# Ledger of designs, part 8: VHH binders against O-glycoside alpha-1,2-mannosyltransferase homolog 6 (omh6)

Target 1, 298 residues: O-glycoside alpha-1,2-mannosyltransferase homolog 6 (omh6), of Schizosaccharomyces pombe (q9p4x2)
Amino acid sequence: MYFLILFSSNAELGEVLRTMRSVEDRFNKRFHYPWTFYGMDEFTEYFMSTTSTIASGHCEYGTKGITYTNHLQFILTISYLVHWDLSQVKPLVENNRLYQQRADALAQENLSYVYSPLFHSFQDWVVRSLLYHPQLEYDYVWRIEPGLKLVCEEKKDIFSTFKDSDIVFTNHVCERKHSGIYAMEEAIEEYKILNTQGDFSNIWVYSNNYTYCKYWPFNEILSLKQIRHNQTYTNLINYLLGSGGTYYHRWTESDILSAAFGVLRARANHMESVGFFLNDDVHYCPETIPYTGRCACL

## First folded at step 14 (VHH)

Design w2 (from v6 with T99I)
Fold by ESMFold2 at other seeds, look of step 16:
Structure w2 (fold): chain B 298 residues (1-298), chain A 123 residues (1-123)
Amino acid sequence: as target 1 above (298 residues)
Amino acid sequence: EVQLLESGGGEVQPGGSLRLSCAASGFTFSHYYMSWYRQAPGKQREWVSVITSGGNTNYAESVKGRFTISRDNAKNTLYLQMSSLRAEDTAVYYCVRDIPYFGYKSYRGSDYWGQGTLVTVKP
């Protein structure tokens, strides 16, 4: 297992350090799991020095790949995954009438970032990285959002408690379906024609005609072992990525992964014993679940 | 309240240059990626350039080598230096606050668009 901060910048070092101190103090000082950091900008020596000093385990920082002319498609894919950039998104959004028409329609539905190549490429990059990033070759990852604070001491190795799960999550979020979500549902119906496995009637945690609920990814443990090496997962996820829906329909990584988990009936567990705050507006404190340590929730 | 105030637009001859500025307020400027977009009359909005909080840049192929995006985090100001201007560059140029942070804040946040500044390159 390792801790993953999917994106951070040198400007966010303070939030990162506070989060790391919390996770180290409440949990990781006893287990020494490693940390991995990614950002669009190269991390400074100061960022790397200060974060590695706080960590009780090894730290990895994103790096650029190398170029091979004999393997251009492979090298371009590795370079993109190692160092996130816009190289793969630009051909899809520039001079593309369909993309622009979809973006205009989604803007009328008051959806944010519909015109942003950065937003689209980040969602695409996250999903592809979970599948293929060479530095994410661990069985499990705990996705940690800068600004998160653990509020309960965790003396037992929580990873061992949930080892059989494909996903361990803190929360569901429910949103109004936008036209892009209906498009995803249609794409999954089309996928069903080619594939006989899966529960295609229950793709969301919950849904009705107007609302869908999905896994909230900002304090979440994922089995990369299953996601990366189970062809049933990779086939469906690559089908959704290949449709272009992250660009044409403004799908998020949470949309894609949650739908895949739903179709494939992923083994999911709630992090009911893990108390946390995220910034000023999200919190969870276990009140009816046995504590494994001391909590400072109130 | 987020404010983006573009300036520096105007008329210019082909081959000329202009420098656009965007004064930002109401948010922590250094934590946001900033973008320029443009929209010609009768055409769709198109992305022009982006600069990260750390100063890394990217450009649409149609402007690469001619336009330079930059930012001054101490002055909360975004710039676009446009050189070798062509008739095809005629458009309203928008300063855009793009994503701040790719996780939770992007999930709960919104892009913000300035009112735009007109650049006209005469035939």
Scores: ipSAE 0.621, ipTM 0.855, lowest interface PAE 1.7, mean pLDDT 81
Fold by ESMFold2, look of step 16:
Structure w2 (fold): chain B 298 residues (1-298), chain A 123 residues (1-123)
Amino acid sequence: as target 1 above (298 residues)
Amino acid sequence: EVQLLESGGGEVQPGGSLRLSCAASGFTFSHYYMSWYRQAPGKQREWVSVITSGGNTNYAESVKGRFTISRDNAKNTLYLQMSSLRAEDTAVYYCVRDIPYFGYKSYRGSDYWGQGTLVTVKP
């Protein structure tokens, strides 16, 4: 079973509805896949009522207050908190000399949000939700960003087309490596000492000494079957999360996931056949679309 | 053009109160989480409080129970009500536009910092 996922807030309802209408009209009215919404604040009754009215499948609304634990026989239990507020994060950032020193250094590299516990905790929460959230116990998730619009009719079931993929991507993004990215590469070198599985020379989609390229996460399909149930994926992602790099090194969720897919030689496929716009910034129309559906690309 | 203009700083006696204001313009104020930070002389920048776009609040432990963050979305204004002020609260206070809680928009955007307003608590 597959579902469509949307990270959002109540303030974004207008964009959410526009996105849902395009996805329902172009694709989901034929397939009735469920929608799952995640937010930092509890969703209002109005948000839930209006979104569920236009959805052709079941809607679920993720909220704070869920706690996950990692239970190991004969060893100390480590807890992961999946509800989103800052009460559990504050000991990591307040009166923490290392955190403050790292934030100052990252600020000198002209990075945004380096002081924000809210930004850091959101990145951490997204990755932990993909690993552990009970509402995501399905084979695949299509991650859909508010403001995304499908611009072609999609008559085929996109999920069935990609059933053997670990990730189905739309774009790569290339950025200058900051000191936190070098720290991630070092963490993976340390992981390699105790683990021989993976291609540790191939962390990124592409990289050189100064630049790295990763999967653009704002329209992609992920195999939760692999992420949650393939111990090789789970071990590496948990190692990166456990290092605290989302807080100390300003790692994003796309940094962590892209590195894992690279090291583990993920089966990555391009979502070439699906046309979409995202806000005013991104426009994609497939070259082969005249043979598969009606498009409103112009 | 994004602007954040803090006001309301000044000198106050220990145990006194001040109300800081931050007038925001150049963006859709109601779509952003807003924060206060402070920086005391010779110290690193510290987070003080955050208010979500939906009005939920959180505070650093050092100010909890004494400071209240609020916002008026109709006036595009962020507030910090400070009471029971102590000498260690002496700092420049910054109004900050935090994330809009949109993955792509956060990725393409940046935090924005006001120029700050000085709060001095007399010994």
Scores: ipSAE 0.655, ipTM 0.865, lowest interface PAE 1.4, mean pLDDT 81
Fold by ESMFold2 at other seeds, look of step 14:
Structure w2 (fold): chain B 298 residues (1-298), chain A 123 residues (1-123)
Amino acid sequence: as target 1 above (298 residues)
Amino acid sequence: EVQLLESGGGEVQPGGSLRLSCAASGFTFSHYYMSWYRQAPGKQREWVSVITSGGNTNYAESVKGRFTISRDNAKNTLYLQMSSLRAEDTAVYYCVRDIPYFGYKSYRGSDYWGQGTLVTVKP
């Protein structure tokens, strides 16, 4: 069983509806996969009514107040809420000289949001949700961003096409390494020494001394069956989360997941057949001719 | 062109009250989470409060119960109602445009900081 996941807010309803109509019209009207929506605020009745009317499959909206304990075989059991609260995070950032010094250093490296406990805690929450959220009991998730538009007719079942992939990516993003990324590389080297000598490979999709490339998470399919049930994945990801790097080093969820996929030699495939635009920024057409019987790319 | 213009700072006695305002322009105000930060001389910047696009609020423990963040989306204005002020609240207070939501726009975007307004709580 498969489902679509979309991170959004009530303020983004217009883009959400346009995205859903595009995905429904070009793909999901034939397959009826469910939609799952997550956001920080409770969704309004208007949001839920309008989105559920468009969907050809069942819609789920993040349930406030759900607490989940994970019993996968690892050292620490964690609990999380679908609607997280900064009060549990505030002691990590308030009156914490190391955090404040790191934030100032990262600001000097021109990195955005370095002072935002909201930004940091959300990155942590997204990764923990992919690992443990009780409403994500399916084997695969297609992460879809508000503002995304499919530009090709997708008659084949995309989930079936990529059945054996750990990640199906649409793009890579390359950035200059900041001091937090060097800290992640050091943490992984320490992890490798204490856990295994033979199973690690390159951390990033590509890297050199100054640049790293990682999976772009705003249109991707993830195998939750691998991420949630493979102990080598869960152990490494929890090690990175437990280091506090989302707070001290401004790691994003794509930093953490990309590093884990790289280190563990994930089966990664490109979503080559699926054409899409995201806002005015990203345009991908799988056909060499802009107008075909399947695609309308411009 | 994003602009954040803080006002309402000034001198106040301990136990007094002030209301800070932040006039926003150059972006769709109702789509962004908005925050207040402060910085005393010789100290690091510290987060004070946040209000989401949906109106949910959160506060630093040092100000909880004394400060109230609010927004008026029709006027594109962020507010911080401060009461029971203490000497340690003396700082430059910054209006900050935080993230628009947890997705691509926040990933591509940047926090934006106003120039600040000084609040002085007299001994």
Scores: ipSAE 0.665, ipTM 0.865, lowest interface PAE 1.5, mean pLDDT 82
Fold by ESMFold2, look of step 15:
Structure w2 (fold): chain B 298 residues (1-298), chain A 123 residues (1-123)
Amino acid sequence: as target 1 above (298 residues)
Amino acid sequence: EVQLLESGGGEVQPGGSLRLSCAASGFTFSHYYMSWYRQAPGKQREWVSVITSGGNTNYAESVKGRFTISRDNAKNTLYLQMSSLRAEDTAVYYCVRDIPYFGYKSYRGSDYWGQGTLVTVKP
């Protein structure tokens, strides 16, 4: 088990420290699981020294991404590019009337960041990093967003409830569908037709004509070992990435991953016992009345 | 509340120069990528340039080599130095608070746009 802050920056150190303090105090001081940090810029020595001082386990500070090519006698290894930069997005957004018309339409649907090459490339980078980043070679990761605070004592090792066949352990959120989500549903139906031998399910945790529910990516445990080494998952996720929908349809990484997990019947479990707040925006408390003293949700 | 106030627009002759400024307030400026966008009359919005908190920059190919983005985190100010201006650079230029350096707010947050400042390059 590794704690993963997939996207953090030196400028956000205060929120990172508060999040780490919460997770360490409520859980990790007892278990000493390591932390891994990834960001778009190199971490300063100050960032690394302060975060490592708070951590009760080992800390690793990843790079934006690297290319690895390894050739052995009689063994061929194909290199994968896992990096964040704008070189891949610029030809998609500059002088591209289709992209710009789609962005205008999505803006009329009240979506944020529809014009931002940064937003698009970040979503793409997260998905590719989870699949291919060579320094993210862990069996399991607990994705934690800066600003998250645990509000319950977690004396039992939450990882002990994660079974070998489980792919994801998370909560879900429901949102209004936008035209890009309908485009993703169409792309997946096309994928099913082209792969008639597959065992497919419905795409979302729940959906109707206007609403879809997906896995919450900012407090989520993933089995990277099982996802990375299962061609059924990587084939579908690469199909979605290759369609360009992160750019033309403003798909987020949670859209892509949740759809893939749903349609491929990933075994998923709810983080039922873990209480948390994310800033003032998301609140989950597993306890109701009567109060037991384990949680400070009220 | 987030505020982005652009200034420095005006009329110039072809080949001329202008320096745009954007005063930012209501948020921690250094936590965000900052961008310039523009919109010519009757055209769609287009990205022009971006700068990270650490000063790393990127540019649309149409302005590369002619425009320079910069920021002063101590003054919460974003700049765009434009040179070798052409008629096709005529547009309203927008200062934009883009994604944060951290993930949650880029997913759950919103881009913020200034009111814009008009740059007119005379024929």
Scores: ipSAE 0.568, ipTM 0.843, lowest interface PAE 1.9, mean pLDDT 80

Design w6 (from u1 with I34M V50T)
Fold by ESMFold2, look of step 15:
Structure w6 (fold): chain B 298 residues (1-298), chain A 123 residues (1-123)
Amino acid sequence: as target 1 above (298 residues)
Amino acid sequence: EVQLLESGGGEVQPGGSLRLSCAASGFTFSHYYMSWYRQAPGKQREWVSTITSGGNTNYAESVKGRFTISRDNAKNTLYLQMSSLRAEDTAVYYCVRDTPYFGYKSYRGSDYWGQGTLVTVKP
């Protein structure tokens, strides 16, 4: 089974509704895949009622356990707060001087949120929540960012075209390596000395001395079955998270996941047929593939 | 536009107290996490405290037990009650709107900071 996932907050409800309407109108009205929403705070009743009205499939909202809405079964109060506790930011508390020194250096490299324990713990939570949350026990999930708009009608069931081990990305992004990325590369070099499973020759989609390209996580299909059942993946992720790199090196979930998929040589397909717009400044228009017939591409 | 206006800074003797306020506008205040950060002379910014939209609080170890963060959602105002002040608390204190979700906007560096209010603890 397949489902749509949207990480969000109550503050983003307007963008969420516009995104859901776009995805429903262009794709999901034909397939009725369920939506799953995750947030750091419990969703308000207004958020849940308005999003469930838009959805053509069942809606679930993040909780300690599985919660069903829009069924005649039970509706449970959803609370995210028990999964996140800022007092549990161990690397920040135990090694504050090192953390501060690293944050200062990263701020000089013009990175945002380098001092935010909430930002760092969110990155850590996303990696862990994708792996083991009971609501995400299906084979594939389509991760959809609030503010995303599909610009082409998608008649084909995107999920039906993927192989058992595929990961599908619509884009990759190339950035200049900051000092934290060099630190990740060094950590992986150390890891491979003791761990021969995996392919460590090319951990990025592309890289040179100054630039790296990684999978862009804001319109992304992930194979949960592949990543949950792969011991090489699990061991590497535990190593990277255990190093504290989300705090000391400002690694994002995109950095961590892209490097891990590189080590796995995970099969990836780019959704060449999926046209989209995100927040006025990211556009992808397919030119040469079958689903361009009813496109409103800018 | 999002606006965060700090006030309540000033000069104080060691062991004294101050109450900082931050008036917020341009967004639905009750939906956001709010934080205080500070920057001492010659140092980079450091996190002080965060209060969630639901009112749960967290503190840096250096201020735990001496500072209390609070919010009044009806007045769109964030507070920091500081007591037992020390020379090392001398800093510019910033009101920061934290997002409870760090998606694409945060990837582009969309955190919002006030202009800061200076707190000076005299030697």
Scores: ipSAE 0.315, ipTM 0.668, lowest interface PAE 2.8, mean pLDDT 75
Fold by ESMFold2 at other seeds, look of step 14:
Order: sequence, then C-alpha cells, then structure tokens
Structure w6 (fold): chain B 298 residues (1-298), chain A 123 residues (1-123)
Amino acid sequence: as target 1 above (298 residues)
Amino acid sequence: EVQLLESGGGEVQPGGSLRLSCAASGFTFSHYYMSWYRQAPGKQREWVSTITSGGNTNYAESVKGRFTISRDNAKNTLYLQMSSLRAEDTAVYYCVRDTPYFGYKSYRGSDYWGQGTLVTVKP
C-alpha cells in the first residue's frame, strides 16, 4: 500500500491546496492514494475540510507524539526523543555548555537555526516518525512539499516502477560541508568499530573534502518497509540520533538518512521521468518529455 | 528587507513586571514561528520562548510560569510578558524570526535577529 505524505502547517493551506490539486489532476485522480498530513500545530477544521474535499483518496491528519505500545523499552526511549513537543528535549539543550559552544561555532559558519530547539526537535521527530510512527505503517511513501507542482501528466503508477530492493527514489543536492557534517563523518567512523556491514568510505551520494551531496527530501519516495524492518538501517540511524547530533551539530533529517543510505549501499533511483516545479526556485523538466504526457514544462 | 524592532525594556525592581514588544516588517509575519532569546553580560545567548505560527508556545524552564509569549498577527507584533522578575533575568532580549515551517522554505531561509532591548532587574 502506498500513500502521499505532506508536511505542512495551517498557515500554508493555500499552497497545500494548489499542490494537492496539481498532484490529483496529474496523477492521483487515477490511483486514489491516501494523503497524510503532519505539522507541529493541530490542524484546524477548515484545513481538514478543505483538503479532504479535493483529495481523491482518504486523508489522515497526524497527531502529536508517537506511540509504540507493543515494542521494547528501547523503542519507548526513542519515542521519548522523537516527541515533537519540546518538553522532553529541554534538558538536552538548556544549561548545556557543549550545546552552547557548538551553536556559537555553527553560527560563525553562517548556518541557520543553530540555536532553535524547535528546528532541532522537528528534524529528530521526522526521522523517528519515518522509522516508528504508527500512522506510517505502509510500504512506500511519497513525500510531497507544499508548493510543488507536477508539470506533466503522470499516467504510469510511479510506485509500480519500484523493485522490492529499492529504498529511495529522488534527486540530490550538493552543499559545502559544515563542521557538523565532519562530526557526522567522525561519528560514522566510530560506528565502524561496532559494525562491519556497509561501505564506510561511501557515506554520501558524492563527496570530496569540502562538498557533500545528499538526497533531496522535498520530492522523494521512500521504502518504509525496507527502512523499518531492516535492523541494519535502524541500528545506524538510531546510533546517529542517539549521538545528539541533531542538536549539537545541527544535522537535518536529510543528512541522517542520506548518510545511512550511503553507508548501507541503498539502492536508489532518480525521478528522471517526473517533471516538477517547486515554487519559482526549482524547475525540473525531463530531457525526454513524452508527447502523451501533456506537459506544461515548455 | 526584514526588520525586527524590539521595545519595552527598562529597569525594574525584583518581583516586577515588563512587557516587551517586537514590531515586525518585511515578511509575512503570520507564517513564521517567532522566538525570544536573551544574553546576559558575559554570557552566551540563551533561548527563552517560542510561539508557533498556530499560537502554540514553549518556554525555557528558567522562565516557565513567569513569562508569557504572545503574538498579534493583525499588528505584526510579538510580545513577551515578563512577571516575577529576578536579578538573573537581567539581559538584552532579542526578537527572533524563527523558521516558517520545516521543509523547503526553511532549507532556503534563515533565522533573523533584532537589535535587542535591555532589561535590567535591580539587585
């Protein structure tokens, strides 16, 4: 079973509706996959009624917190750290001189949001939700960002093109490494002592001493069945989360997942056939646009 | 251009109250999470409180129960109501535009800091 996932807020409703209309018109009207929405605030009745009206499939709206009542103590501990309510995170960041020193250093590198407990907590929450959130117990998810527009009709079921061994289907982006990324690389070297599975020389999609490339999460398909039910992935991702790097080093969810996929040699495909725009900032038109795709790309 | 103009700082006796204001311009205020931070003399910046675009609030443990963050989206203004003030609350208080929401906009955006307003609680 597949579903479409959208991280948003009530303030973004206008862009959400335009995105849903585009995805419904270009793809989902034929497949009726469900939509799942997550945000830091409770969704208003107006948000839920308007989005459910245009969806061709079932809509589900995420609640605060994560519950794993049928798992061991270890998973309960992880649920505590994934809690997107800040009350459980404050002891990790308040009155902590190491955290303050790292935040100041990262700020000197012009890195954004380095002091924000909310930003850090959300990154941590997204990763833990992909691993454990009970409302995401499906085989694959397509993460769709508010502001995304499909520019070609997508007649083929994108989910049907996946092999059972495929883990991620997306594009990548390259950025300059900041000191937190070097710290992640060091944490993975330490992890190597405990584990022989993986290619620890191949953390990123591509990298050199100064640049790293990672999977771009704003239009991507992930295999939750592989990520959740393969202990090798779960162990590495939890090791990175448990290090506290989302707080001390401002790791993002994309950093953590991309590193884990790289080390574990995840099978990845690129969305070569899917044309999309994201706001005015990103424009992707496939090199070969099928005439029957009825594209508004050019 | 993004602008954050804090006001309302001043001197106060222990146990007293102050209300800080932050006038925001140059962005869609209602779409952004907003925060207060402070910096005491010789200390590092510390987080005080955050209010989401939807009005949910969180506070540092040192100020919980004494400070109240609020916003008026019609006036593009952020507030911090401080009560039961102590000498340890003496600091420059900064209005901060936090993330709009987590996703592409936060990936391409940055936090923005005001100039600060001084609060002095007399010993």
Scores: ipSAE 0.662, ipTM 0.860, lowest interface PAE 1.5, mean pLDDT 80

## First folded at step 16 (VHH)

Design y1 (from v6 with Y101R)
Fold by ESMFold2, look of step 17:
Structure y1 (fold): chain B 298 residues (1-298), chain A 123 residues (1-123)
Amino acid sequence: as target 1 above (298 residues)
Amino acid sequence: EVQLLESGGGEVQPGGSLRLSCAASGFTFSHYYMSWYRQAPGKQREWVSVITSGGNTNYAESVKGRFTISRDNAKNTLYLQMSSLRAEDTAVYYCVRDTPRFGYKSYRGSDYWGQGTLVTVKP
């Protein structure tokens, strides 16, 4: 299992360090799980030396553009390390009437970043590339957003309670459906006509005609084993990515992953014992405080 | 509060040059990616260029080789040097604070756009 932190610049280092200290104090100093960092720019020596001294486990840092022979080393491409390669994105967004029409419509629904090739590229990169990165070699990744603070001690190794069918451990968020989400639902209805594997009745955590609930990616454990090796997941993801909806409908990685996990009939678990704050904007406090744990929650 | 103020627009003849500036305040400028977008009359907004916090750049194909994005982190200022201007470059140009990573802060927030500066290239 890896803790996964996306790094972009020195702007985030302070938050990264505070987050790591809380996770180490509340959990990882007892278990020494490794950390992995993926950068949008080169890591500084200061970033690497500071994070490695705080970590109780091994730290790995994603690198740019390395190609090796399969027999001696693993193979990496730029698409695994940086979402900055816009060569495939530019033809989809520049002088493209369909994209322009959709972006304008989504802007009228008050969606942000509808015109941004960087936003679209990042969402695509997470789903298509990051979760398949060779450096993430264990079965699970715990995605942790800089600014997150664990506020309750967790003495139990959370991973000792996982079952083989478990895919995601996270909270959920409920939002009003925008026209892009209706487009995703239509695409999945089309997909199921020719594809019988999966449970298409539960593509969201919850939904009605106007609201959908999806997995929240800012404190989330994902099964890389399921993501990489489940054909039902892989086939649906390839279909959705191939439709171009990440660009034409402003689908986020959370939209795509949540629908795919729903179709898998995956068991999703709420992290019931893990109390946390994120940037003082969001909090979760366990309903029952562990008898032997300490919580700075309420 | 985040503020982005564009300036330097005006009228030019085809083949001419202009330099746009964007004064930024309310955030640590050197830590963010910055972009230019434009909107021609009767058309939708389109991306023009981006510069990373570390100074790396990328450009829309329609302006590559003619426009140069740059930044002065000491002055909290973003620039767009435009050369070999064409009639189709006529637009309102917007300074936009981008994000180095689309995480929780971007998830909660909206794009941060300036008010725009008009560039007119005469036929």
Scores: ipSAE 0.620, ipTM 0.852, lowest interface PAE 1.6, mean pLDDT 79
Fold by ESMFold2 at other seeds, look of step 17:
Structure y1 (fold): chain B 298 residues (1-298), chain A 123 residues (1-123)
Amino acid sequence: as target 1 above (298 residues)
Amino acid sequence: EVQLLESGGGEVQPGGSLRLSCAASGFTFSHYYMSWYRQAPGKQREWVSVITSGGNTNYAESVKGRFTISRDNAKNTLYLQMSSLRAEDTAVYYCVRDTPRFGYKSYRGSDYWGQGTLVTVKP
């Protein structure tokens, strides 16, 4: 199974190494799972040599210049865009007056990055292209943000603990529904008129009329099997992407993926036994001592 | 805490050149993507250019070939070299801390905008 480091740069090497040392020491030195790195800049020889020296498994580096094709067109919308760089910023954001008008409205709702074609294009690319990348060959991927530190010894294979899950989350984030989220809910209501498969009774982790909660993506395990080969999932994702909501409504990858897993009634589990810090901003300490008994959690 | 201070705006004849600067403070400048945006009177904000932490760039089609974005990470400064200026380039130009996604470094805050610097290209 791959460990995925999404969106790292050579400038982040220190944080990447600290994260890798922690994960290797606490867990992966026993299991040798591979690492996959993605970034917008070409990785330097120094970055690759130092990360590969620390890794106990194979390392793969997804940067520009890597292309990929797949015979299953309906799963891969844009196969030649399986790496990310600035050339993938969509021209529709620049040339679409409706997008610009909607950005002003969303800015008045206090949303960040509403004018950023970089932000919108990347959100779209993650959902449309990255999760179908051939370098992510295993059924599960652990998305790990640079700056994450495991603080408890994990002698058991974390993947064996969650092998029946489609998503394993550390946190959820709850936000006020903005007009773009109401638009997503409306689009999904329209979708279910045409498609009776799926469970549309609860598309969010939690919601009420004004608030919705979605998976927080900085430390999570995803089933790529569910994402790639479940037709109910792929049909809903394609419908949402086809609406253009990542551009017009400021939908994030987390919005889209959380709603899709909700409709699938994805088997979700909380990472109760995995203690971690994400820099100094997020601390999760399990209440129980693992079988090994070692945590550096305050 | 985060501060972005633009300078270098002014009045210029068509076909002229200007260089905008943005002094950044309150964050680790070298780890962030930086953008220029502009807003003409009565119009909405428009993206102009972006530069990654590693120096890769992209531009709006309307300025491609005429504007050059650059950064000096040692001086915490973002630049926009503008040439072949046209009347439609008249706008307030904003220095903006940008991001492709929420990560640790970008999650702690909103997009931050400078106060802007006015560029006026005479008709």
Scores: ipSAE 0.545, ipTM 0.827, lowest interface PAE 1.9, mean pLDDT 77

